# Designs tried in a protein design chat: VHH binders against o26223. Part 204

Target 1, 191 residues: o26223
Amino acid sequence: MKLLWTSQHIKVTVHIDGKVSKMDVLEAIKTRRSIRKYQDREVPEELIDKILDAAMCGPSAVDERPWHFIVVRNREMLEKIPEVHPYGAMVKDAPVAIIVCCDSSLEKIPGFWVQDCSIASQNILLAAHSLGLGAVWTGVYPLEDRVEGIRRLFSIPEHVIPFSVIPLGYPAENPGTRDLFDPDRIHLEKW
Below, E stands for the ipSAE of ESMFold2; O stands for the ipSAE of OpenDDE; V2 stands for 0.75 times the mean of E and O plus 0.25 times the DockQ between their complexes.

## First folded at step 12 (VHH)

Design y60 (framework vhh_vobarilizumab_d1)
Fold by OpenDDE, second read of step 13:
Structure y60 (fold): chain B 191 residues (1-191), chain A 120 residues (1-120)
Amino acid sequence: as target 1 above (191 residues)
Amino acid sequence: EVQLVESGGGLVQPGGSLRLSCAASGFTFSNYDMAWYRQAPGKGRELVAYITTGGSTEYADSVKGRFTISRDNAKNTLYLQMNSLRPEDTAVYYCAKGLYEDYVSYMDVWGQGTLVTVSS
């Protein structure tokens, strides 16, 4: 049993059979960190499938499920993403990236697709973390230069909107933990 | 108000040492990755070093082995120990609250900077 330390207090247990111990949802949420450094190690397709399954389990407006996912493993393409995404430098070092997109033709209620794709993106991050991977959400929408850059790079049709680029890999850094609880943001009954 | 205030800059001879400090206020210091940047005359701002909330550090190649970034969360202070200073280290050094997890930008708050001059 190999213990991977993702933070000072987070133990990710990797079983000898390659299975990662499960963490509960609250643990995943509280201990997740953006990971921007990755090991030179491939991510199994099985893990990507699990992550994508999780991505599709979130709610959407009127159950419209407008999301599409581009899974990118091609090294050349990964290396090109930073050219159109200034804060996507780490993507070139990741073994895989998921591009979350919205098919606008699936949208039932205008405007809610952003929330739908955000939920999907967050579920990707949480699922990745729970599986012993590191990931980071790199924002694409609503920045036009990034949207069009990614669109051109991946030949994404006009009715489909690239939303986020999420590189994934086994973590090669330990950012530590944060306590983000702020009671001042909580209002009882009224503001 | 979120604020970063650098101190400790000055004139030093080549081979000398300085210790920069950055006092942070207006945010929970321990929750954020911190960094030092520098900008030499006529050059762009460059990352010198950063430190995560977990204490992991990274350095620019030009300063590796000479500079040490550290933090004291109890004091809300970031440090940069600079040893074996070189003329090429001459720059305004900036403290930054950055490398955090938002999906848009990794840097948001900067100090006003402190000048470090390395000259014989």
Scores: ipSAE 0.028, ipTM 0.479, lowest interface PAE 3.8, mean pLDDT 88
Fold by ESMFold2-Fast, scan of step 12:
Structure y60 (fold): chain B 191 residues (1-191), chain A 120 residues (1-120)
Amino acid sequence: as target 1 above (191 residues)
Amino acid sequence: EVQLVESGGGLVQPGGSLRLSCAASGFTFSNYDMAWYRQAPGKGRELVAYITTGGSTEYADSVKGRFTISRDNAKNTLYLQMNSLRPEDTAVYYCAKGLYEDYVSYMDVWGQGTLVTVSS
């Protein structure tokens, strides 16, 4: 897999098996799937930087942008995550993981940091997908045992709250596409 | 308590057909995406077919047009109809469940597998 610029458009192109794929925003949203199986391939730092740049571009309450990110590549550390996250077994097989955190000292409005960090997490998933990578959001907050386990494992200070653990890598599975449009959930003018 | 039991494997000649079944128990089958994986001798596990809760399907390129995945929610059973079998389809076939887009919990639960051998 290779990242390429293909045209005048601001779009990400992935070279896959001798084929160049171009993905716009709507396509990225509709075709992104959670990926839990990864190739034994390193993810370049440049791609992680692009993903984190995208993560920080989401909206936040009163523009508080409370996000901090821990990038984990150390195999020993990745292998310990399943000990504190019961559904994080796939993390130990990923070449890299991003831990999304909230720095509560940056919070301007109580409680909205949860939405802020959700937005950042989803942007990581979408950006990874657009770059030819696969990723999955494994939830940490608000499950206290997971919050405390991740905090302890990565020496996260008390004023910082681990929100999600997102392993990522080149995908070794293809779950395909979904059609989830449900018109019964759309109400015109009023309920 | 969650259990997946595959059946229907066996020896078949090239060009033949087999139908695999996976009997699921211990969970609400209709709430989970289901998949068939295979592992050939000396190779890693490969997704060959999957089906969502809504019935949407996807296939590995190597089996498109030959294999059909289906589910019977009333019987808690997953099927894989395999037609035009080739020697390279020889593998242990595994049934798996998961909540692919669940960000709180996920378990890729594998059954014991059923061996498919395609040989003359």
Scores: ipSAE 0.374, ipTM 0.763, lowest interface PAE 1.4, mean pLDDT 85

Design y61 (framework vhh_gefurulimab)
Fold by ESMFold2-Fast, scan of step 12:
Structure y61 (fold): chain B 191 residues (1-191), chain A 120 residues (1-120)
Amino acid sequence: as target 1 above (191 residues)
Amino acid sequence: EVQLVESGGGLVKPGGSLRLSCAASGFTFSNYDAAWFRQAPGKEREFVSYITTGGSTEYADSVKGRFTISRDNAKNSLYLQMNSLRAEDTAVYYCAKGLYEDYVSYMDVWGQGTLVTVSS
């Protein structure tokens, strides 16, 4: 009800968790964890676009930038991923997954596409974390059975190599981090 | 110290049932995927079943419909309910834990094993 001397404004807002945290780069790197448990909640297309923009901003050998990405939201397709990727069961529960691919026709220097796609995959994980999402990198290349399974499942052409499958969503877990700094792995001036 | 300790193995007749348990300690069990593997004499270690932190499960075709994997995070425990056991199920059964920030999605942290023998 409205009162005679007072106006009531009804406001509905869409809460996008990815906008509530602003991390510096070091914080994002140190606090990012692989997330395998997701809320039953849609990830907005705008957040996926921001993540893919970040993925394409990594360094690339001879600026070849061979990355292509498949965005999978179809539940039936997500449910088939574990059939061709062992230990990829968490993908079934994710609202969306990104498949990082290399278009070999864009390759300018042999073999460096692996590093380029690794950089793109890590940027996806960091960008997702900075936007309040959780993600996990599930490896595909160089495991032949996974490469061919994913290729067949998503109709990927012969000149394109699936590199990783990254399910993502709003996290339903909050795992802690380990202190991983090991000074014994740092050598000054010589081995 | 990270430990996984299996129990519940034993001698059982074909068609029988066993429930294996795996007790986890030294880490936050609820944060990790877990799996059961087995190794028969003279054979390589093979995948049996997998469970995610979210509770999604996968099974090897050879055990699908007969075995059920489950977890109890409050008790730091992993279970494998084995029904309709066959002679070919005879093996040492190992529970395994996912690794911190592993992107290959393999299970390399293993328990000591528990022997299951299915024979008449």
Scores: ipSAE 0.555, ipTM 0.747, lowest interface PAE 1.2, mean pLDDT 87
Fold by OpenDDE, second read of step 13:
Structure y61 (fold): chain B 191 residues (1-191), chain A 120 residues (1-120)
Amino acid sequence: as target 1 above (191 residues)
Amino acid sequence: EVQLVESGGGLVKPGGSLRLSCAASGFTFSNYDAAWFRQAPGKEREFVSYITTGGSTEYADSVKGRFTISRDNAKNSLYLQMNSLRAEDTAVYYCAKGLYEDYVSYMDVWGQGTLVTVSS
């Protein structure tokens, strides 16, 4: 088992056989960081499938599962995303991006789709991290300019709402770990 | 007061050059991402360019190779060097301060804009 240390505190365990070891859920949550630099290396379809499987395992309001996923590998399309997403520069350098969308026609209770797609997006990030990939959640919704930009770019129907763009790749940076625990945000029984 | 003030706009002939400036006050601009947008008459505001705190840049396809975004931290300013200007570049240009962390990314401070007119 070779421990590949990226330049800072993100520990990626690579097995001798080239397989990335899975980390436990708490480790994934605690050590996950937004990764915005990627290696010039393709992400295997198998990993994307695993990530998408994870994305669909989260809960949704009344089990509505409103999410859809656009997997983007086309370089031209990836390169266009920064034009409609000013903070999406890293997308052009990623080998793949997942666009999380909501099909509003699947929504059973209005408004909960944001939570549903958020859960799906977070699961993508965690799954990617656990598989030795880096990813970042670039918010699309609720910014109208980004929503419409992505909609036009990918010919997304009106009843489908683009929610997030998540570029993925093998990480070329290590932002390190951070402790975000704040006991002041914990209230016992009462506020 | 937190504000951005654009300057440098004006009338220029096609093929000409302009340099826009954006001066920040009330905050340290270098601590934030920055961007240029533009809005042509009757059109929606569109992205032109941005620069990160780390110096990474991006450009709209329409301006790539012609425009250059830069910043001067000492002057708390953002710049847009515009070369080989075209009629279609006519617009009000806005600078913006970015706020970005994880899934949240938006421009939270905007300038008043500076008009660039490219006409023969």
Scores: ipSAE 0.027, ipTM 0.420, lowest interface PAE 4.2, mean pLDDT 88

Design y62 (framework vhh_lunsekimig_d3)
Fold by ESMFold2-Fast, scan of step 12:
Structure y62 (fold): chain B 191 residues (1-191), chain A 120 residues (1-120)
Amino acid sequence: as target 1 above (191 residues)
Amino acid sequence: EVQLVESGGGVVQPGGSLRLSCAASGFTFSNYDLYWYRQAAGIERELIAYITTGGSTEYVDSVKGRFTISRDNSENTMYLQMNSLRAEDTGLYYCAKGLYEDYVSYMDVWGQGTLVTVSS
């Protein structure tokens, strides 16, 4: 219930037809890019809270919502992530990372937790982008060495599965925009 | 066929310099993040540097300040300028490309490698 907004929130707000909107949903989806370079600048707690709220709003198989999140701001811990995720070197320079986890005790239907955690991960990326931040999804599951490394590093219980590590921060790069629409992948009425 | 071809390796004395090149063909070069890996005898292949589509760069601590990665999208070529070379820099140097917007962080294409030997 913190309703006090930072100057960052104010700067990303647009007024259209009497309603407040930063970025149209379609624009956010189309312009989101993976960001791997971050400014040396703290991300306010209020923005992380908004991102995590959005992460939990996705659809879930049988509404099991098995996701749990670890928010990592500790510099020593961030610096250790590349030791257990060899392609996650950018994480050490991020001001914060979110680890998306599945609590298997909440699973109601076998295997769908992967899709649930994928939805949560994508919502984190979209929410971060809509708030003027950049983020990248670095995969953990189903690579067992990464799963076990992250589990050990963050004292994650045996019944909880680390799914993704998402570093985020204020972007220090602009990879540009792309248009991926391919009509050959759309079939009308039948295959 | 998608290909990456490395060149520029050789024998150099400690403190010397080498410039490696990675020439790309068969894909839209500007769409991909590109990586340099090193493999020393008895050691697993390790990431040493990468460059994103937007030109942002990262380096492993042991080479930071000594190596510079760059790309020329007009020539479809990535470079690694290696200065102040040390005996521990000896190894096979591989270039690689990742999948664009890849959330696995997995290397899709590898070159054959170019040997760098720093003689003491």
Scores: ipSAE 0.262, ipTM 0.633, lowest interface PAE 1.9, mean pLDDT 84

Design y63 (framework vhh_8pnl_2)
Fold by ESMFold2-Fast, scan of step 12:
Structure y63 (fold): chain B 191 residues (1-191), chain A 120 residues (1-120)
Amino acid sequence: as target 1 above (191 residues)
Amino acid sequence: QGQLVESGGGLVQPGGSLRLSCADAGFTFSNYDMAWYRQAPGKERELVAYITTGGSTEYADFVKGRFTISRDNAKSTLYLQMNSLKPEDTAMYYCAKGLYEDYVDYFDYWGQGTRVTVSA
């Protein structure tokens, strides 16, 4: 575990467009897209701290809050992720990635840690987007080969389950807009 | 929920080229990410390439540098330019549309496929 970059209190001047930082919740939800191409630009520690704060604010079954997070900035480690995650090629090009984990020793209701870690992962994506960053959720759990690969690569103990790997950075692509509203999936009063 | 029609497959010798097309009969093409998948004899269906609504692309390692995916939203058409074809590229190629978003590389809407055979 390396906490030196988070404990040094280095002040970085971050210019955030007021328009992006003033995005309301509905706009953030509707305009968030998976981003897989990143600028060659470091993400300030302050923004990662804000994202992780948001991640921990999600609802949790019986308030078990089983999530732990690994922040990966080391280039050699980022370059090894595609070796254990077949669709994680973009991670090696990201300035940073967050690995969302479940500490099973904190679980109080069997199975609900999946929902808890899903909520944390989505909050990371929305918080990143609201701060002018791009991110993508690459699936780990429940794919056993990926779970074991990530566990070994990051020395994750056996009682901790890696759930998702989320690379993030300043976006170098605009995937465009989408319209996902499907009224056929809405039933009034009964099925 | 939309009809995809693939074309452009055929028989070609090793080292040759083919250009596949996929026409979307629906009017929502520009709202979806698009992909090419293939299924070779005796193998599972696998992702070849995808392209997002804004044009961002990704390729399977086995086709990088040889294949190029592109889209024309005005014509509601997806393309796959296939160069330096190898016998192992022999497969039925499927066009798919959906959202290549986050978790898993799956798409919900599929075409009938177009056959590519690479042999001497």
Scores: ipSAE 0.015, ipTM 0.354, lowest interface PAE 7.7, mean pLDDT 83

Design y64 (framework vhh_8pnl_2)
Fold by ESMFold2-Fast, scan of step 12:
Structure y64 (fold): chain B 191 residues (1-191), chain A 120 residues (1-120)
Amino acid sequence: as target 1 above (191 residues)
Amino acid sequence: QGQLVESGGGLVQPGGSLRLSCADAGFTFSNYDMAWYRQAPGKERELVAYITRGGSTEYADFVKGRFTISRDNAKSTLYLQMNSLKPEDTAMYYCAKGPYESYVSYMDVWGQGTRVTVSA
């Protein structure tokens, strides 16, 4: 019923004298990598709030904005995710994970919630990266066993669909940069 | 599904060359992207080179022009040709199988690594 922090609290950004890493948008997009190894450090709630704020700013079909988010910090719950997600082993080692969900009662146009939740998931990854964190999108939908496993584990109602699980933390690996530009995939004015 | 076994590491002089190999004992090698990672003492693990199942390659900036990743699907073997080696290349080198940037699956198989030491 309320945001993670309330409007009576002033939104303070941490000012680090000469140590603030600032990426432009293009740099952030090009240097973001999947991070599956995390330092044993807590992620401040203020950073999670900033990430979720960014996640909700993405476009959605007919502006339906069907996303809901579960923030998981409880170690016992994080340790159970690999039981229902075969490629989620790294989640148990993360200090926090965000579960991106679709509330189907907010859906205005059939099927586009998948794109909406994909946009929210990618915004979480980019926002985390811009704040010096690492994250990885571990897919849940449309794999029915993963959907129902996550639903059961987090007591998610029937009308809400878990879409992705995104562990995040301070990175303990550096996969470097990718060179993915492929001009053969660009067609001018027709195929 | 298979065990990855790295080989070819050793001690080499600056400017020298080494060829690392990674043998996959499994039978799905051609279906997976493959990668070489390295970890130097006191440093985090870094992606060195990546090759897709289709043969497209990607390199970290610090090895571009010096290292070449390749694969032999018939032999289920991944290679890293390392030329013009520098002391900064000293590390344990690991191979990994799977699509690293996948949001559905993970690089699910890692080898034990092979040590590369480039003397001062």
Scores: ipSAE 0.344, ipTM 0.727, lowest interface PAE 1.4, mean pLDDT 84

Design y7 (framework vhh_8pnl_2)
Fold by ESMFold2-Fast, scan of step 12:
Structure y7 (fold): chain B 191 residues (1-191), chain A 120 residues (1-120)
Amino acid sequence: as target 1 above (191 residues)
Amino acid sequence: QGQLVESGGGLVQPGGSLRLSCADAGFTFSRYDMAWYRQAPGKERELVARITTGGSTNYADFVKGRFTISRDNAKSTLYLQMNSLKPEDTAMYYCARDRFESYLGSLDYWGQGTRVTVSA
């Protein structure tokens, strides 16, 4: 990875599937897509560690950093996730999944842990993309059946709330890019 | 509101044709890939056809050469032209925004469905 500063932005050189490419932060944000089909390839532990490091670097309310992560590689456990998460069918085909959790004992201000865990989840998606992987955020909280299902499946304590399940792997699909900019949603000076 | 409304289903004899429509009242139709799915009684839902924002299409093997997916961005409408219908095509047909960036799941934005029955 090589960092290059320009007059407008910083550029990063990334190794993707043996190829060298340059991706700035805006490009990473704009080109990241939800990936639900994965190659039959293991994701190295080093890459998971880098993704989790990035996840923990996000801002949190009063710096409470309430997140905990469960890394699931066990095929048997991955195959059980769709039973408790109806739109998590792709998880059984992923080589690994990360479950983002809130440890409520770390919460310093009530309710902001949802935003904290949302930031961590998005950082996982962006970090995975930057490393040549694909991922998708599958929502758990605030859907009570999914929260309790995931809690029971992974023996999560009562004071810990599962927030999202994020399968990831080397992508086996390329959905392309979208143009979503809508100037009508931008208001100058006032509504 | 879900804003996707399917129509055009009905009863047809084998070898017949139907044209399904899916109207999207939202202002963002042109920004999404769209798809048709179907679900027969007692079976899992399956993809029938996809169309991208640029007009590229993909079809399931069991409908290739018989079905045609198309879109009209000015009318915010998705179509499925179904020719040479078979009893095996009997199902509830659903349109959906496809490959959209939802963290609730890949299948959480679609319409009510329109019923297609192919019977002698």
Scores: ipSAE 0.399, ipTM 0.707, lowest interface PAE 1.2, mean pLDDT 85

Design y8 (framework vhh_8pnl_2; at its last look DockQ between E and O 0.36; V2 from the best seeds 0.00; counts 0 for: unsure alone 61.9 < 65)
Fold by OpenDDE, second read of step 13:
Structure y8 (fold): chain B 191 residues (1-191), chain A 120 residues (1-120)
Amino acid sequence: as target 1 above (191 residues)
Amino acid sequence: QGQLVESGGGLVQPGGSLRLSCADAGFTFSRYDMAWYRQAPGKERELVARITTGGSTNYADFVKGRFTISRDNAKSTLYLQMNSLKPEDTAMYYCATDSWETYIDHMDVWGQGTRVTVSA
């Protein structure tokens, strides 16, 4: 087991045998944070595969599974994403990004693809975190300028809708923990 | 949108102390990460300290243990205890929400600021 320390004293446990310490699902959910700073370190393809596997395991409307994923490692392309995505500045610093898209031709029930792609996107974030990576959801849809920008940049056909851009990398920041439980948002039986 | 109002700034001698306060009105204070920023004349605004809803804190490198950020959710108030003040700490200090967990543009709320002057 090798302990990696970032300049911000982020403790990352990496197994020398390439295994990443796994965390349970509740821990992953509760401790996940958006990460926008990354180490100068490549993400192994095996981890991306695991993340994408997780992305495809969520439910979808009538099991339509309309999602597609563009995996971007090319530096030139990563550097261009911020030009069309104002909230995507961190993408240029990431070793890899996943673009989550919807193939509208796969929709069986119109409109639910947003939920489907959201579930896939969140699973990407959780899986990344559980594997010792940092990631952030940068919203594309439904902002038209971002949708079309990403579409043009990646030559995405008209029937496919870019939904989110998720840069990933080994984290170079620690935003700390949050407590977000709010009992006032819980209603019993009636509002 | 909520309103943040800073107070507690003033003139102090080097080595002195100040306690800044930021009062919230108009939103649920306890549900937001909060931060202190400062801007010196002719310089860019910079982060001083951050505190999450979970109480985690982060400080800029120049703080070096001199400042403490804290929050009182019951009072909807953010604090910055500043000790061992230096002339270089002279700035307008701002309180802000910290919208860290957003997947679109940040929508932070800022106060009007309180001026801190450290001079002999």
Scores: ipSAE 0.367, ipTM 0.708, lowest interface PAE 0.9, mean pLDDT 89
Fold by ESMFold2-Fast, scan of step 12:
Structure y8 (fold): chain B 191 residues (1-191), chain A 120 residues (1-120)
Amino acid sequence: as target 1 above (191 residues)
Amino acid sequence: QGQLVESGGGLVQPGGSLRLSCADAGFTFSRYDMAWYRQAPGKERELVARITTGGSTNYADFVKGRFTISRDNAKSTLYLQMNSLKPEDTAMYYCATDSWETYIDHMDVWGQGTRVTVSA
């Protein structure tokens, strides 16, 4: 699947859920949970467009922005992902998945693309949550077998590195809330 | 990550109760989501119950209404109260940090386990 978009996808205000649209940034960060069970509902293209816009707004080393995204909605392709990604069993049940990739030809400084693609992946998770969707980051890089499996499955060129597979949809589970603040990990003025 | 030690298992008759404990001294217990898993002879390990740092609980369908997971952060101890025990509950029970938010694989820290046998 290829994402085709128009300016109206970004500029049209979609009222998904008043509760979710009222969530501030700190609440979104603290309440986002990995979601692996999805409702049997399609995700509108305008929501995917908003998520990808957010993904591209992260900081990037020397502003290289090496990320590319593959949007997968084809059921047959989603069903093949678990064959090359053992931890991705839930992907076959998702209405859509985003594959975050690094185009190494865009790399300006060696090695920082991993951090760039991590930032993009987390922004996808946060944006999805803010829009009333659930998602989970399933790791690909640096596991060579998963990198090559995903590359071959989606005809990804050798200079492009698949980084993560993120299925998403309307959530069908609620893992609850976490309280992770640990003051022992904070050092004032010095270690 | 830390030292997890399960205890409280034993032999009990059908309909009986047991309280399992999982004690830790090696990490900041209060900051980890925790889970109980079990493995019966000849079967795969399965999730029994989870409890988050925020107090949310979740249970496998086969134990709902019978088992209660709880935590005492001051004592760095996780509990599983098992009521109305059935022969099908016979297994080794393991406590672990719950890696629900992992982005690679489920990488739970496994303890030695405690044996529960439900038989006459």
Scores: ipSAE 0.685, ipTM 0.818, lowest interface PAE 1.0, mean pLDDT 87
Fold by ESMFold2, look of step 14:
Structure y8 (fold): chain B 191 residues (1-191), chain A 120 residues (1-120)
Amino acid sequence: as target 1 above (191 residues)
Amino acid sequence: QGQLVESGGGLVQPGGSLRLSCADAGFTFSRYDMAWYRQAPGKERELVARITTGGSTNYADFVKGRFTISRDNAKSTLYLQMNSLKPEDTAMYYCATDSWETYIDHMDVWGQGTRVTVSA
């Protein structure tokens, strides 16, 4: 592994072969789109490792880091997700999905785990995009039927809460660019 | 906010053209991605075209090359120019906001629709 430093003193972990991401962070945030169609192409394990490393870099309430991740590549399991998660229909077409979970036994401050897992989920989307992959966040929590359906399907214990299912792969669609800046949402000094 | 109102539908011969419009005066149209959908009798509603706030467009495979989606933010109006119409294009056409980036459900504003009939 080779550590690379920039003038901004940003530490990155790279393989000795120089696989450092080159996408600007603001570019990644502004150009990331939900991708629901994927090429018939495997996603290398090393890219999943990089994505999950990024997922775990987010802040959490009192540094509780309550997240766990299930990496799903098995075709039979991916094909069953739409049976319990109607908004996850595209998951069966993805080469891989990541289930973001909360281990409630790790909570130190009650109720902040939703923010914690949301941060991890968004980091997965941005990291995937920066690596040339497309992904989409499909909501599970707080929809109780979906939570219980995913828990049963993946044998998730009662103290662990499935939060989101994120299919990803090399993109087979391009939703285009957006212009979303809205000055009316900005309030100076007070409401 | 107000409802979207479609217009410009009608009866047209195969090979003909129509221009659909979608307007709403009580709606900040420029802040939303927009789409046209259609629904033929006995079929599910299907996407026809979408346009982002940034001007990017996407079309369903069945309409590429024949239809053009556009928007005029100053007039708060969405358009669908439909050329080379076929009997298969007969449907009720709806405009809607396009919540592509949702992670649960689409909670879009929909118009009531305008009917397009293509027959000799």
Scores: ipSAE 0.558, ipTM 0.771, lowest interface PAE 1.6, mean pLDDT 88
ESMFold2 (binder alone), look of step 14: mean pLDDT 77; pTM 0.775
OpenDDE, look of step 14: ipSAE 0.314; ipTM 0.702

